# Designs tried in a protein design chat: VHH binders against Probable histidinol-phosphatase. Part 32

Target 1, 306 residues: Probable histidinol-phosphatase, of Schizosaccharomyces pombe (o14059)
Amino acid sequence: MPISSHSHSGQFCLHAQGKLEDVIQEAIQQGFQSFSFTEHTPRDRVEDLYPEELHLQPEDLFKTFDEYVNEARRLKQNYGDQINILIGAETEYIRPESVELLKSLNTKYNLDYFVGSVHHVNSIPIDFSPELWQKALQHVGNNPEQLFIDYFEHQYDLMQRLHPLVIGHFDLICLFAPEDAKEVFKNSKSVWELIQRNIKYAVSYGGIFEINTSAFRKGWKTAYPQQRLLELMVEQGAQLTLSDDSHGPHQVGLNYHLAKSYLDKCGITSLCMIEKGPDGNGTVVKNVTVDNVWSKFVGTNGITNT
Below, E stands for the ipSAE of ESMFold2; O stands for the ipSAE of OpenDDE; V2 stands for 0.75 times the mean of E and O plus 0.25 times the DockQ between their complexes.

## First folded at step 12 (VHH; framework vhh_7nfr_2)

Design w1 (from k2 with S57T; at its last look DockQ between E and O 0.78; V2 from the best seeds 0.00; counts 0 for: pae O 2.2 > 2)
Fold by ESMFold2, look of step 12:
Structure w1 (fold): chain B 306 residues (1-306), chain A 122 residues (1-122)
Amino acid sequence: as target 1 above (306 residues)
Amino acid sequence: QVQLQESGGGLVQPGGSLRLSCAASGFTFSSYYMYWVRQAPGEGREWVSTINSGGDTTYYADSVKGRFTIARDNVKNTLYLLMDSLKSDDTAVYYCAAPYEDYYGSRGFDSWGQGTQVTVSS
């Protein structure tokens, strides 16, 4: 029975599609046993708005987030007897001060957990477009090694200060990296020392790394994280979970057949499932077999006709 | 693969009207908010107007509110901007945009076509 620890909807995310209710109904139809709502956290400065947020002010993002939590609670009330629903958020870490905002959101809403994601390096988006990725590179003097170092230092600061339960798309910094920068990533002793540090730190506080299938729809041959990183995580005793990072009902369970193949290739037989306890108290982390996760899965997203 | 083609610009006297169109293809037009932005010579791009996916919620920059109307036709995959009471300050190249995500994960707003020139002069 499948799981997803990370999802979005078009109701609360401008670059996604469909209502949050459409998303959870699709998960139920595909046989999911657990599904987390994790909409993006609001930002508090005008300069932190994305290019598609031209019509908005930061205050609008906070209103949208409040509406998200209210809708998520309504859906949990209506569907929670059919599927375990968790209500969390995906972080927007832009600068060190971002963490205090994130903590205040958890205090206000009592969120189940965060997906700890870094989408900016030095306050410049690195997952929006190749052009903005290049701008982030230019900001560090066109030195790819320094850009990678800064990414993993930001990830480390987020981990240390927030302890997000789920570590989002660990190697997102590579999404738009050109081949010469990817070669630097592969060969940099300094970057790989930081990678090892970050993995060990997450393990020490019980953090769980997501296997995120959205990389497949973006043209990767692997999920996030890439195979070498995943192998290192296993070597260091890391816990792993699964997500589609869905941006609409058409992406629920998308490429999960590819994820199964990827996990088999890497020799992974166990995942963590995050769920509410049977009485609705707290959050529990449960080991499940890969075979169990794919049991009763009936989704066909990403499967083409013969 | 994504194409946004602007048209309908031209020369207009102050107080005149124009209707801009944006033909969209290569993405699911009806699923996304659509945007008009403009750029005058020597200035950065300025947001003009936004319309939600269903067409029932609209937003306008203060400089154009009450004079411009944004609309969309989700059957024809076309975005419109009706501009009334045009002023010399409205002279600019006008562009449309959408926050789609392409196959490689790149989002819209990262590159711009030729746009359509609007010139308001006597």
Scores: ipSAE 0.565, ipTM 0.819, lowest interface PAE 1.8, mean pLDDT 91
Fold by OpenDDE, look of step 12:
Structure w1 (fold): chain B 306 residues (1-306), chain A 122 residues (1-122)
Amino acid sequence: as target 1 above (306 residues)
Amino acid sequence: QVQLQESGGGLVQPGGSLRLSCAASGFTFSSYYMYWVRQAPGEGREWVSTINSGGDTTYYADSVKGRFTIARDNVKNTLYLLMDSLKSDDTAVYYCAAPYEDYYGSRGFDSWGQGTQVTVSS
């Protein structure tokens, strides 16, 4: 029975589709045993609004997030008997000061966990468009190595200060990297030292790295993370979870068949499922076999009859 | 493929009215917020108006509030902008846009049309 530790809905994300309820219904229909709501955290500065949010103010994002949490709780109450539901959030780490906002949100809403994601380098989005990625590159003097270094330094800062349970799309910085920059990534000793550091640190506090299948729909041959990173994670004793990072019902469980193949190729036989702790306190992490995760899975998203 | 095609622009006198249309295809139109954006010569792109997926909630830039009306027909996959009391400052190329995540993972405002020219002049 499949799991997802990272998801979004059109109800609370402007570039996603479907109501949050539609998402969970789809998950149930596909046979998911565990599904996490993890909408993006709000931003408190006008300059941090995304283009699709230009009609909004920061206070609107906070209102939307409040509505999200309330709806998530309602849905958990209504569907929790059918599926394990977690209520989390995906971090927007834009600058060091972002951590204080994240902590305040956690205090206010008592979220089950954070997906620790970095979508910005030096306050510039790196996963929004190739153009903005280039802008981020330009900001660091057109030095791709420095861009990668800064990304992993941001990730490290986030991990140290927030200890997110799930580490989101570890190598997201590579999404819009041009081929020449990717070569720098592959060959940079400095970058890989930081990668190793970050993996080791996450492992040390019990962080879980997500296998994120959204990479497939974005043209990757692997999930996040890429194989070399995944192998390094495993070597360092990393625990792994599975995420579709779905942005609507149509992407729930999307390309999970490809994920299975990828895991098999890498010799991965176990994943982590997140559950609510006893008496509603905290979270617990359970090991599940890859075979179990794909057992009774009836989802067909991404499977085309060719 | 995702397509957006704007139409309805033209030359109008100050105080006049125009109705712009945007024909959408290649994506689930009814699932997305839609936007109007405009760009005047020598200026950057300016947000004009937003409408939610269902069409029941609308937003306007201060510069057009009370004069422009955004609407949509989800059956026809068409976005509209009714422009009344037009001013010279409204002269621009108008684009419709959607926050669509494409195959490459790109997000944000996407416009696949050429825009439609609106010229307000006496």
Scores: ipSAE 0.037, ipTM 0.535, lowest interface PAE 2.2, mean pLDDT 92
ESMFold2 (binder alone), look of step 12: mean pLDDT 79; pTM 0.787

Design w2 (from k2 with S111H; at its last look DockQ between E and O 0.64; V2 from the best seeds 0.00; counts 0 for: pae O 2.4 > 2)
Fold by ESMFold2, look of step 12:
Structure w2 (fold): chain B 306 residues (1-306), chain A 122 residues (1-122)
Amino acid sequence: as target 1 above (306 residues)
Amino acid sequence: QVQLQESGGGLVQPGGSLRLSCAASGFTFSSYYMYWVRQAPGEGREWVSTINSGGDSTYYADSVKGRFTIARDNVKNTLYLLMDSLKSDDTAVYYCAAPYEDYYGSRGFDHWGQGTQVTVSS
């Protein structure tokens, strides 16, 4: 029965579709056993707003997040006997001070966990568009190695200060990288030393790396993370989980058939599922077999009939 | 394949009115907030107005509030901007936008079409 550790809805995310209830109903219909709500965290400065948030002020984002948590709690009450629901958030790490905001949200709402994601390097978005990615590159003197170094230093800072249970799309920095920058990524000893450091650190506190299928819908032949990174994670004893990073009901379980093939290719037979602790406090991580995760999966998103 | 085509601009005297239209195709129009943005000669782009997916929440920049009305028709996949009491400061090319994601994962707001020219003179 499938799992997802990372999801969004159009109810609380401007670039997503559908209501949160539509998302969980779709997960139930596809046979999911566990599904986490992880909407984006609010930002507290006007300059931190994305280009699509032109009509908003930072306080609007906090109101939206409050509404998200209330709706998530309602849905957990209504559907929790059919599917395990966890209520968390995906981090927005913009600058070092972002971590204090994230901690305050956790204190206020008692979230089950964070998906620890880095969507900005030096406060510039790296997953919004190729043009903004190029702006982030220009900020570091058009030196791709330095851009990659800064990305993984930001990721490390987030890991050290927040200990997010799930590590989001580990290699997102590569999404819009042109081929010459990707060659720098592959060959930089400095970058790979930081990658190894970050993996070891996450392993040390029990962090779990997500296999995120959204990379497939963006034209990748792999999930996040790419195969070489995934192999390094396995070598270092990392725990792995699965997500669709769905942005609406049409993306629930999207390309999970591709993820199954990818995991088989890499020889991965076990994943982690996250649950509430036995007393309803904290979280418990348990191993599930890849065969179990795909058992009773009836989703067809990303599959075409002939 | 996403297309947003603006129309309805023109030359108008101060105090006049215009109705702009934006025909949308290639994405699920009714799922997204829609935006009007304008660019005056020699200036950067300025946000004008936003409407939620259902059309029941509207937002306006201070410079146009009370004079402009945003609306949408989710059956015809068309966004509107009803512009009343036009001033010379409203002279600009007007664009519509949406936060759709293309095949490569790039979000809208990257590429701007021709827009529609509004000129308020005399």
Scores: ipSAE 0.558, ipTM 0.821, lowest interface PAE 1.9, mean pLDDT 92
Fold by OpenDDE, look of step 12:
Structure w2 (fold): chain B 306 residues (1-306), chain A 122 residues (1-122)
Amino acid sequence: as target 1 above (306 residues)
Amino acid sequence: QVQLQESGGGLVQPGGSLRLSCAASGFTFSSYYMYWVRQAPGEGREWVSTINSGGDSTYYADSVKGRFTIARDNVKNTLYLLMDSLKSDDTAVYYCAAPYEDYYGSRGFDHWGQGTQVTVSS
């Protein structure tokens, strides 16, 4: 019975598909035992709007997020008997000041948890397009090592200040890195020291690293994170969870078969499932076997896209 | 592969009208917001108009509000921009765009075609 700790819908994300209800119905149909709603947190500055959001104002994003939480709660009430549903959010850490906004959202909505993700380096998106990645690179003087350093420093700041339960796509910065930059990543002692630091810190407060299968549909041979990082995480005693980072029903459980192979290759036999705490307060982490996660898993999304 | 192809541009006098079309393929057109942007020579890209997936909500830049109308035909996978009362300042290359998550982006990707030239001149 599969799990996903990170997902999105077209109802509340302009580059995704499907209603939130469609997403959870698909998860149920596929035999998921646990599924988390984790739409992106809003942004409070006009300059932080994406190209597809130019018709909107920050207040519109906040309204959308409010609607998201309400809908998520409704769906949990309606479908919670069939599937474990968590209501979280994926962080938009754009600058240090973003953390205050994230905290305020948590206070307002009492979210189950955050997916701690960094999508921006020095306020520039690094996962939107190769062009914007290059823009981020230019901002740091065309020094890829510095770009990586800044990314992991942002990640560290986010972890220190917010302690997100799930660490989202740990090595997202590598997505649009050209080959020469990837070489720098692989060989940079300074970058890997920061990686070590960040992993250790997350482990220290009970953070969970997601195996994110969205990497496969982006052309990776592995999930997030790449194998060297995953091995390092395991060595450091990291707990792992599984996420499809789906952007609509069509991506629920997408490429989970590839994830299984990847986990097997790495000798990983256990994952973490997030549940609500006692009396509906907080969250608890339950260990589940890889075999259990893939047991009774049905549906075409897990097979069709290779 | 996602493809967008704009058409309908041309030379028109001030006060004139044009209808732009954008043929979309390679993605589920009816599932996405669509929008028009334009770029004048030497200037940056400017947002013009947005329409939701169902076509029941439309948005316009202040500069074109009341003059332009965005529409879509989800059966034909076509986006439209009706431009009335055209002004010299409307001269630009017009692009249709779609927020679409594809191989090239983890959080969406802006797709647009080659654009269509609109020239408003007396």
Scores: ipSAE 0.055, ipTM 0.587, lowest interface PAE 2.4, mean pLDDT 91
ESMFold2 (binder alone), look of step 12: mean pLDDT 81; pTM 0.815

Design w3 (from k2 with T50A; at its last look DockQ between E and O 0.47; V2 from the best seeds 0.00; counts 0 for: pae E 4.8 > 2)
Fold by OpenDDE, look of step 12:
Structure w3 (fold): chain B 306 residues (1-306), chain A 122 residues (1-122)
Amino acid sequence: as target 1 above (306 residues)
Amino acid sequence: QVQLQESGGGLVQPGGSLRLSCAASGFTFSSYYMYWVRQAPGEGREWVSAINSGGDSTYYADSVKGRFTIARDNVKNTLYLLMDSLKSDDTAVYYCAAPYEDYYGSRGFDSWGQGTQVTVSS
């Protein structure tokens, strides 16, 4: 029975689709045993709004997030008997000061966990478009190595200060990286030292790295992270979880068949499932076999009749 | 294929009214926020109004607040803009827009129509 530790809905994310309820219904229909709501955390500065948010103010994002948590709780109440539902959030780490906001949100809403994600380098989005990625590159003097260094430094800062349970799309910085930049990534000793550091640190506090299948729909041959990183994670004793990072019902469980093949290729036989702790206190992490995760899975998203 | 087709523009006197329509196809219209943007000659595109997928939340630029009303019919896959008390400054080509994410994960605002001309003149 499949799991997802990272998801979004069109109800609370402007670049996603569908109601949150539609998302969970789809998950149930596909046979998910565990599904986490993890909408993006709000941002408190106007300059941090995305282009599609031009009609909004930071206050609107906070309101939306409040509505999200309330809806998530409602849905958990209504569907919790059918599926394990976690209520978390995906971090928007834009600058060091972002962590304080994240902590305040956690205090206010008592979220089950954070997906620790970095979508910005030096406050510039790196996963929005190639153009903005280039802008981020320009900001660091057109030095791809420095851009990657900064990304992993941001990730490290986030991990140190927030200890997110799930580490989101570890190598997201590669999404819009041109080929020459990717080569720098592959060959940079400095970058790999930071990668190793970050993996080691996450492992040290019990962080879980997600196998994020959204990479497939974005044209990758692997999930996040790429194989070399995944192998390093495993070597370092990392625990792994599975996420579709779905942005609507149509992406629930999307390309999980490809994920299965990828895991098999890498010799991965176990994943982590997140559950609510006893009496609703905290979370617990359980090991599940890859075979179990794909057992009774009836999802067909991404499978074409070719 | 995603298509947006605007209509309803025209020439109107100051203080007049127009109703714009945008016919949407090729995507799940009811799942998306929709937007009206406009572009006056020699100027950049300006955000005018937005509406959430369900239609229960609407947003307006300060310049049109109280005068324009955005609405949608998810059964007909149509976006509307009711424009009252039109001013000369409202003269522009009006476009329907939707957020999107392409195959590579790039996000943005796109309008797939040619727009509709609104001219407010005495």
Scores: ipSAE 0.332, ipTM 0.704, lowest interface PAE 1.1, mean pLDDT 93
Fold by ESMFold2, look of step 12:
Parts: sequence; C-alpha cells; structure tokens
Structure w3 (fold): chain B 306 residues (1-306), chain A 122 residues (1-122)
Amino acid sequence: as target 1 above (306 residues)
Amino acid sequence: QVQLQESGGGLVQPGGSLRLSCAASGFTFSSYYMYWVRQAPGEGREWVSAINSGGDSTYYADSVKGRFTIARDNVKNTLYLLMDSLKSDDTAVYYCAAPYEDYYGSRGFDSWGQGTQVTVSS
C-alpha cells in the first residue's frame, strides 16, 4: 500500500492543480495507506515572493496557510478512517532568519512535521528556472563549487536549528545545473565532505530522507536523490521514505513504478512510514517493506488532466 | 517547448487604445494563472495584470486600474490585454507569463517571449 510524505495542491500552491480534497481522494483510490499534506510555508517579506506571486503580499501567504491548515484538519476528520493523514508543511528556507518564522508556525499550528527543503541559495531561488539558477551562480562569482557548498551549508543550518523529520529532495541544487556544473558536483571533494556531514547529522537526530519521484517527471533518470547519494545514505544507515511531491491529483503516485525499479536497482528493501503517535501527540516512524508498499498499488498509468 | 508570443503593440498618442495578444503553446494554458508584465527601458519588471485559470478573477496594478482589462480565451490558448486611456508612463515592452512547470521542471513565469513594444508619445 503506497505512501507519500510530501505533497501539494492547487488550492494552496499557484503552480499546482486541483483541490486538496481531490488529492486525498486520488490517494485513497490508488490504495495509499499514508499520505501527508505538506503545503509550502509562507514568506514574510515582499522580496521573498516568487516571480509568480506578483499579485500577492506576504499577508496573503499567511492567510492562505491558515486556510490550508483548516482544510487539512477538515479532511483528516472526514477521511482519516480510510487513510493515515498527517498535516505538516514544506519549509521555505531563504535566510538564517527563516528558521524563526518556521518555529513560530509550528508553535501556532502544532504541525505534525516539516519537510526540510532548501529552495534558495543566498536568498536566490535555485528551483524556479535556469535563469534564476544562473543568477545564484553569478552571486558566487560563477563558481559552481561554491554554489554547491552554500546550498549544503544552508541545508545544514536548517537541519541543526529545526530538526525537520523529513529531508526534502536532498540534491535539488542539481535540477538546473548545466553539464559542466554537474561534473564539478560529481568530482568536488569539498562538496562531498559536506554531503557526508549533512547525511550523518540527519541520521543522528532521526531525520528521514525522502525518495522523491518528481525528479522523474522533470527528466531525471533517478528520483531525488541521485543514485550515488542514495547509496551513500544507505551506507550511513539513513532512514528513507517515499513521496510523489504531487502538485495535483494527476501527480499522486506518478512514476511510482519507476521508483520501484530505482529502489530495486539500489538494493533498497525497506522504507519508513510516518504515523500520528498513539495518543494523538507527535509522530511514530514504522518500517515497511518496499514489496508491501507496491503490493496493492493500482496506479499503473499516470492520471493527467486534459 | 513552451512558447509565448506577444503581439498588438505599437505607437499611439496619449488617450489612445491598444489590444495586446499572447499566443501560448507547449503547456496546459487553461490550468494556470496568466500575467501581463511590462518593462520600461532601463527598468526592472513591473507587473500589470493577472487573471485566474477560469477567467473569472482579475487583478490589476494600481497604476492601470480602470484603464486596462485582462481577458483570456482557453479554447484558443490566448491571453489579451485591452489598454485604454494610454499615458506616456505606459511606454514599455509588454510580456505575458504563466506560473507553469514544463516537462523538465522549469517554471515559466521567468521565461518570456520577445514581448511587444507599446510606445505612447505626444
């Protein structure tokens, strides 16, 4: 029975589709046993708005997040007897001060967990477009090694100060990297020392790395993380979970068959499933076999909106 | 690949009107918000107007409220901007944009066409 630890909807995310209810109904139809709502956290400064958010103010993002939590709780009330639902958020780490905002959101809403994601390096988006990725590179003097170093230092800061339960798309910095920068990534001893540090640190506090299938729809031959990184995580004893990072019902379970093949290729037989604690407090992490996750999966073809 | 092609610009006197068009292809146009953005020479981007996927919610920058009207045709995959009561401050290259994500993960709002020049001169 499938699981997803990381998802979005068009109700609360401008570049996604469908209502949150459509998303959970699709997960139920596909036989998911656990599905987490993890909409993006709001940003508190005008300069932190994405280019697509020109008609919005930061106050609009906070209102939207409040509406998200209310809707997520309504859906958990209505569907929680059919599927395990967790209510969390995906971080937006833009600068060191971002962590204080994230802590305040957790205090206000008592979220089940964060997906700890880094979408900015030195306050510049690295997952929006190749053009903005290039601006992030220019900021560090056109030195790809330094850009990668800064990414993993930001990830480390987020890990140390927030302890997100799920570590989101570990190697997102590579999404728009041109081939010469990817070669630098592959061969930099400095970057790989930081990668090892970050993996070891997350393992030490019980962090769980997501296998994120959205990379397949973006043209990668692997999920996030790439194979070499995933192998290193396994060698370091990391806990792993699965997500579709769905941006609408058409992406729930999308490419999970490719993920199965990828996990088999890497010799991975166990994943973590996250559940609400027995008294309704906190979370519990359970091991599930890869074979169990796929044994009742019925989403063999992607559901694509017309 | 995603393509956005703006047209309909030109030279007009103050108080005149123009209708801009944006032909879209390579993504599911009807699923996304669409935007008009403009850029005067030597200036940064300035958003002008936005419209939701269904066309029933529209948004305007204060500088153009009451003068500009945004519309879309989801059958023809075309975005429009009707510009009335034009002023010299409206002189700019006008671009359309969408917050789509292409097959390779590039979001389209920061990827524009060549734009269409609007010049308002006395």
Scores: ipSAE 0.084, ipTM 0.526, lowest interface PAE 4.8, mean pLDDT 89
ESMFold2 (binder alone), look of step 12: mean pLDDT 78; pTM 0.775

Design w4 (from k2 with S57T S111H; at its last look DockQ between E and O 0.10; V2 from the best seeds 0.00; counts 0 for: pae O 4.0 > 2, placed apart)
Fold by ESMFold2, look of step 12:
Structure w4 (fold): chain B 306 residues (1-306), chain A 122 residues (1-122)
Amino acid sequence: as target 1 above (306 residues)
Amino acid sequence: QVQLQESGGGLVQPGGSLRLSCAASGFTFSSYYMYWVRQAPGEGREWVSTINSGGDTTYYADSVKGRFTIARDNVKNTLYLLMDSLKSDDTAVYYCAAPYEDYYGSRGFDHWGQGTQVTVSS
């Protein structure tokens, strides 16, 4: 029975579709046993607004996040006997000061967990567009190795200071990387030392790396993370979970058949499922087989994407 | 493939009016906020106006408040900008935009079509 540890909706995310209720109803229809709401955390500076947020002020993002938590709690009350619902958030780490904001959100809302994601390097978005990715590269003197180093240093700082339970799309920095930068990524001893450090650190505090199927819909032949990284995670004893990183009902369970094939190819037979703890307090992590996760999956999203 | 086709621009006298249209296809128009953005020669893009997915909430840059009206028709998948009391500073190419995410994960504010030229001259 499928799971997703990372999701969004058009109700609270401008580049997504549908209401949060439509998203959870779709997950129930597809046979999901667990589904996490993890809307983006607000940003507190005008310069940190994305290009699509032209009409907004940072205060609007905080109001939206408050509305999200209220709606998520309502839906958990209404649907929680049909599907396990967790209420968390996906981090926005922009600079070291971002972590203090993230901690304050957790104190205010008592979130179940964070998806620890890095969407900026040196305060410049790296997953918005190729043009902004190039701006981030220019900021480090057009040195792709340094850009990758900075990405994984930001990821490490987030890990050390927040201990996010789920590590989001580990290799997102590669999304818009051109081929020459991808060759640097493959061959840099410095970058791979940082990768190993970050994996080891997450393992040490019980962090769980997501297998994120959104990479397939963005034209990758793998999920996040790519195969070599996934193999290294397994070698280091890392725990793995699954997500669609859905941005609307049409993306719930999207490309899960591709994810199954990818995990089989990589020899992965076990995943982690995150559930509420006893009496509904905190979280608990359960090991489940890959075959169990795909059992009773009846989703049709992405079936026609051959 | 997403297509946003702007039309309705032209040459107009100061104080005049124009109505811009944006025909949208290739994405679920009614699911997204829609935007008008403009660009004068040699300048960066400037936000003009935004309308929510349902069409009941609108936003305007200070420079156009009270003069421009944004609207949408979710049946015809069309966005509008009614421009009144035009000034020389309104001269620009006008683009519509939406925050869709394309097949490669790039967001829809990173590439622009032809737009429609508005020229305010006496």
Scores: ipSAE 0.541, ipTM 0.815, lowest interface PAE 2.0, mean pLDDT 92
Fold by OpenDDE, look of step 12:
Structure w4 (fold): chain B 306 residues (1-306), chain A 122 residues (1-122)
Amino acid sequence: as target 1 above (306 residues)
Amino acid sequence: QVQLQESGGGLVQPGGSLRLSCAASGFTFSSYYMYWVRQAPGEGREWVSTINSGGDTTYYADSVKGRFTIARDNVKNTLYLLMDSLKSDDTAVYYCAAPYEDYYGSRGFDHWGQGTQVTVSS
């Protein structure tokens, strides 16, 4: 029975599709045993709005987030007997000051956990387009190594200050990296030292790294993270979870068959499922076998008959 | 270099229709949301409509909802605004914009062209 520790809906994300209820219904239909709602945290500055949000104000994002949490709670009440539902959020770490906002949200809403994600380097989006990635590169003097360093420094800062339970798409910085930059990534001792540091730190506080299948639909041959990183994580004793990072019902469980193959290739036999703690307080992490995760899985998203 | 050029504006009577076009170059057009804004004399900039990169999702200001349609042709790198049932209050200079600079927090400007004048008058 599959799990997802990271997801979105069109109801609360303008670049996603479907209602939150549609998403959870799809998960149930596919046989998911656990599914987490993890909409993006709001942003408090106009300059931090997504392109699709330019017609909005930061206040609107906060309102939307409030509505999200309320709806998530409603759905948990209605569907919680059929599927394990967690209510979290994916971080928008745009600058160091972002952490204070994240903490305030946690205080206000008592979220189950955060997906610790970094989508910006020096406040510039790195996962939106190749052009913005290049803009981020220019900001650091056209030094790819520095761009990667800054990314992992942001990630480290987020981890130190917030301790997100799930580490989102660890190597997202590589998504729009051109080939020459990818070579720098592969060969940079400095970057890999930081990677090791970050992995070690996450492991030290009980962080879980997600196998994120959204990489497949973006053209990767692997999930997030890439194989070399995944191997390093395993070597460091990292715990792993599975995420579709779905942006609507049509992406629930998308490419999980590819994920299975990837996990098999890497010799991964266990994953972590997040559950609500006793008496509804906190969260606990349960180990599940890869075989269990794919047992009774009837999802067909991403599977073609061709 | 990002370039946007609006066209299609003109004088029209109330109830009339216009189609605006915006030719885009200098960036991967198909990767970006695009939007229209307008500015009436003596007024501030007003958001009109937004369309996602794929063209399947659109957003409208309440003032134009049901009357205007935003569309795009990613092969032609062109953004459109179909304006029906035009009103006097729709009189403004219309600009197409890409969120490129705005999205990463650049100060002070959207990627606008020179704009195209729309005048609705009897």
Scores: ipSAE 0.035, ipTM 0.399, lowest interface PAE 4.0, mean pLDDT 91
ESMFold2 (binder alone), look of step 12: mean pLDDT 81; pTM 0.813

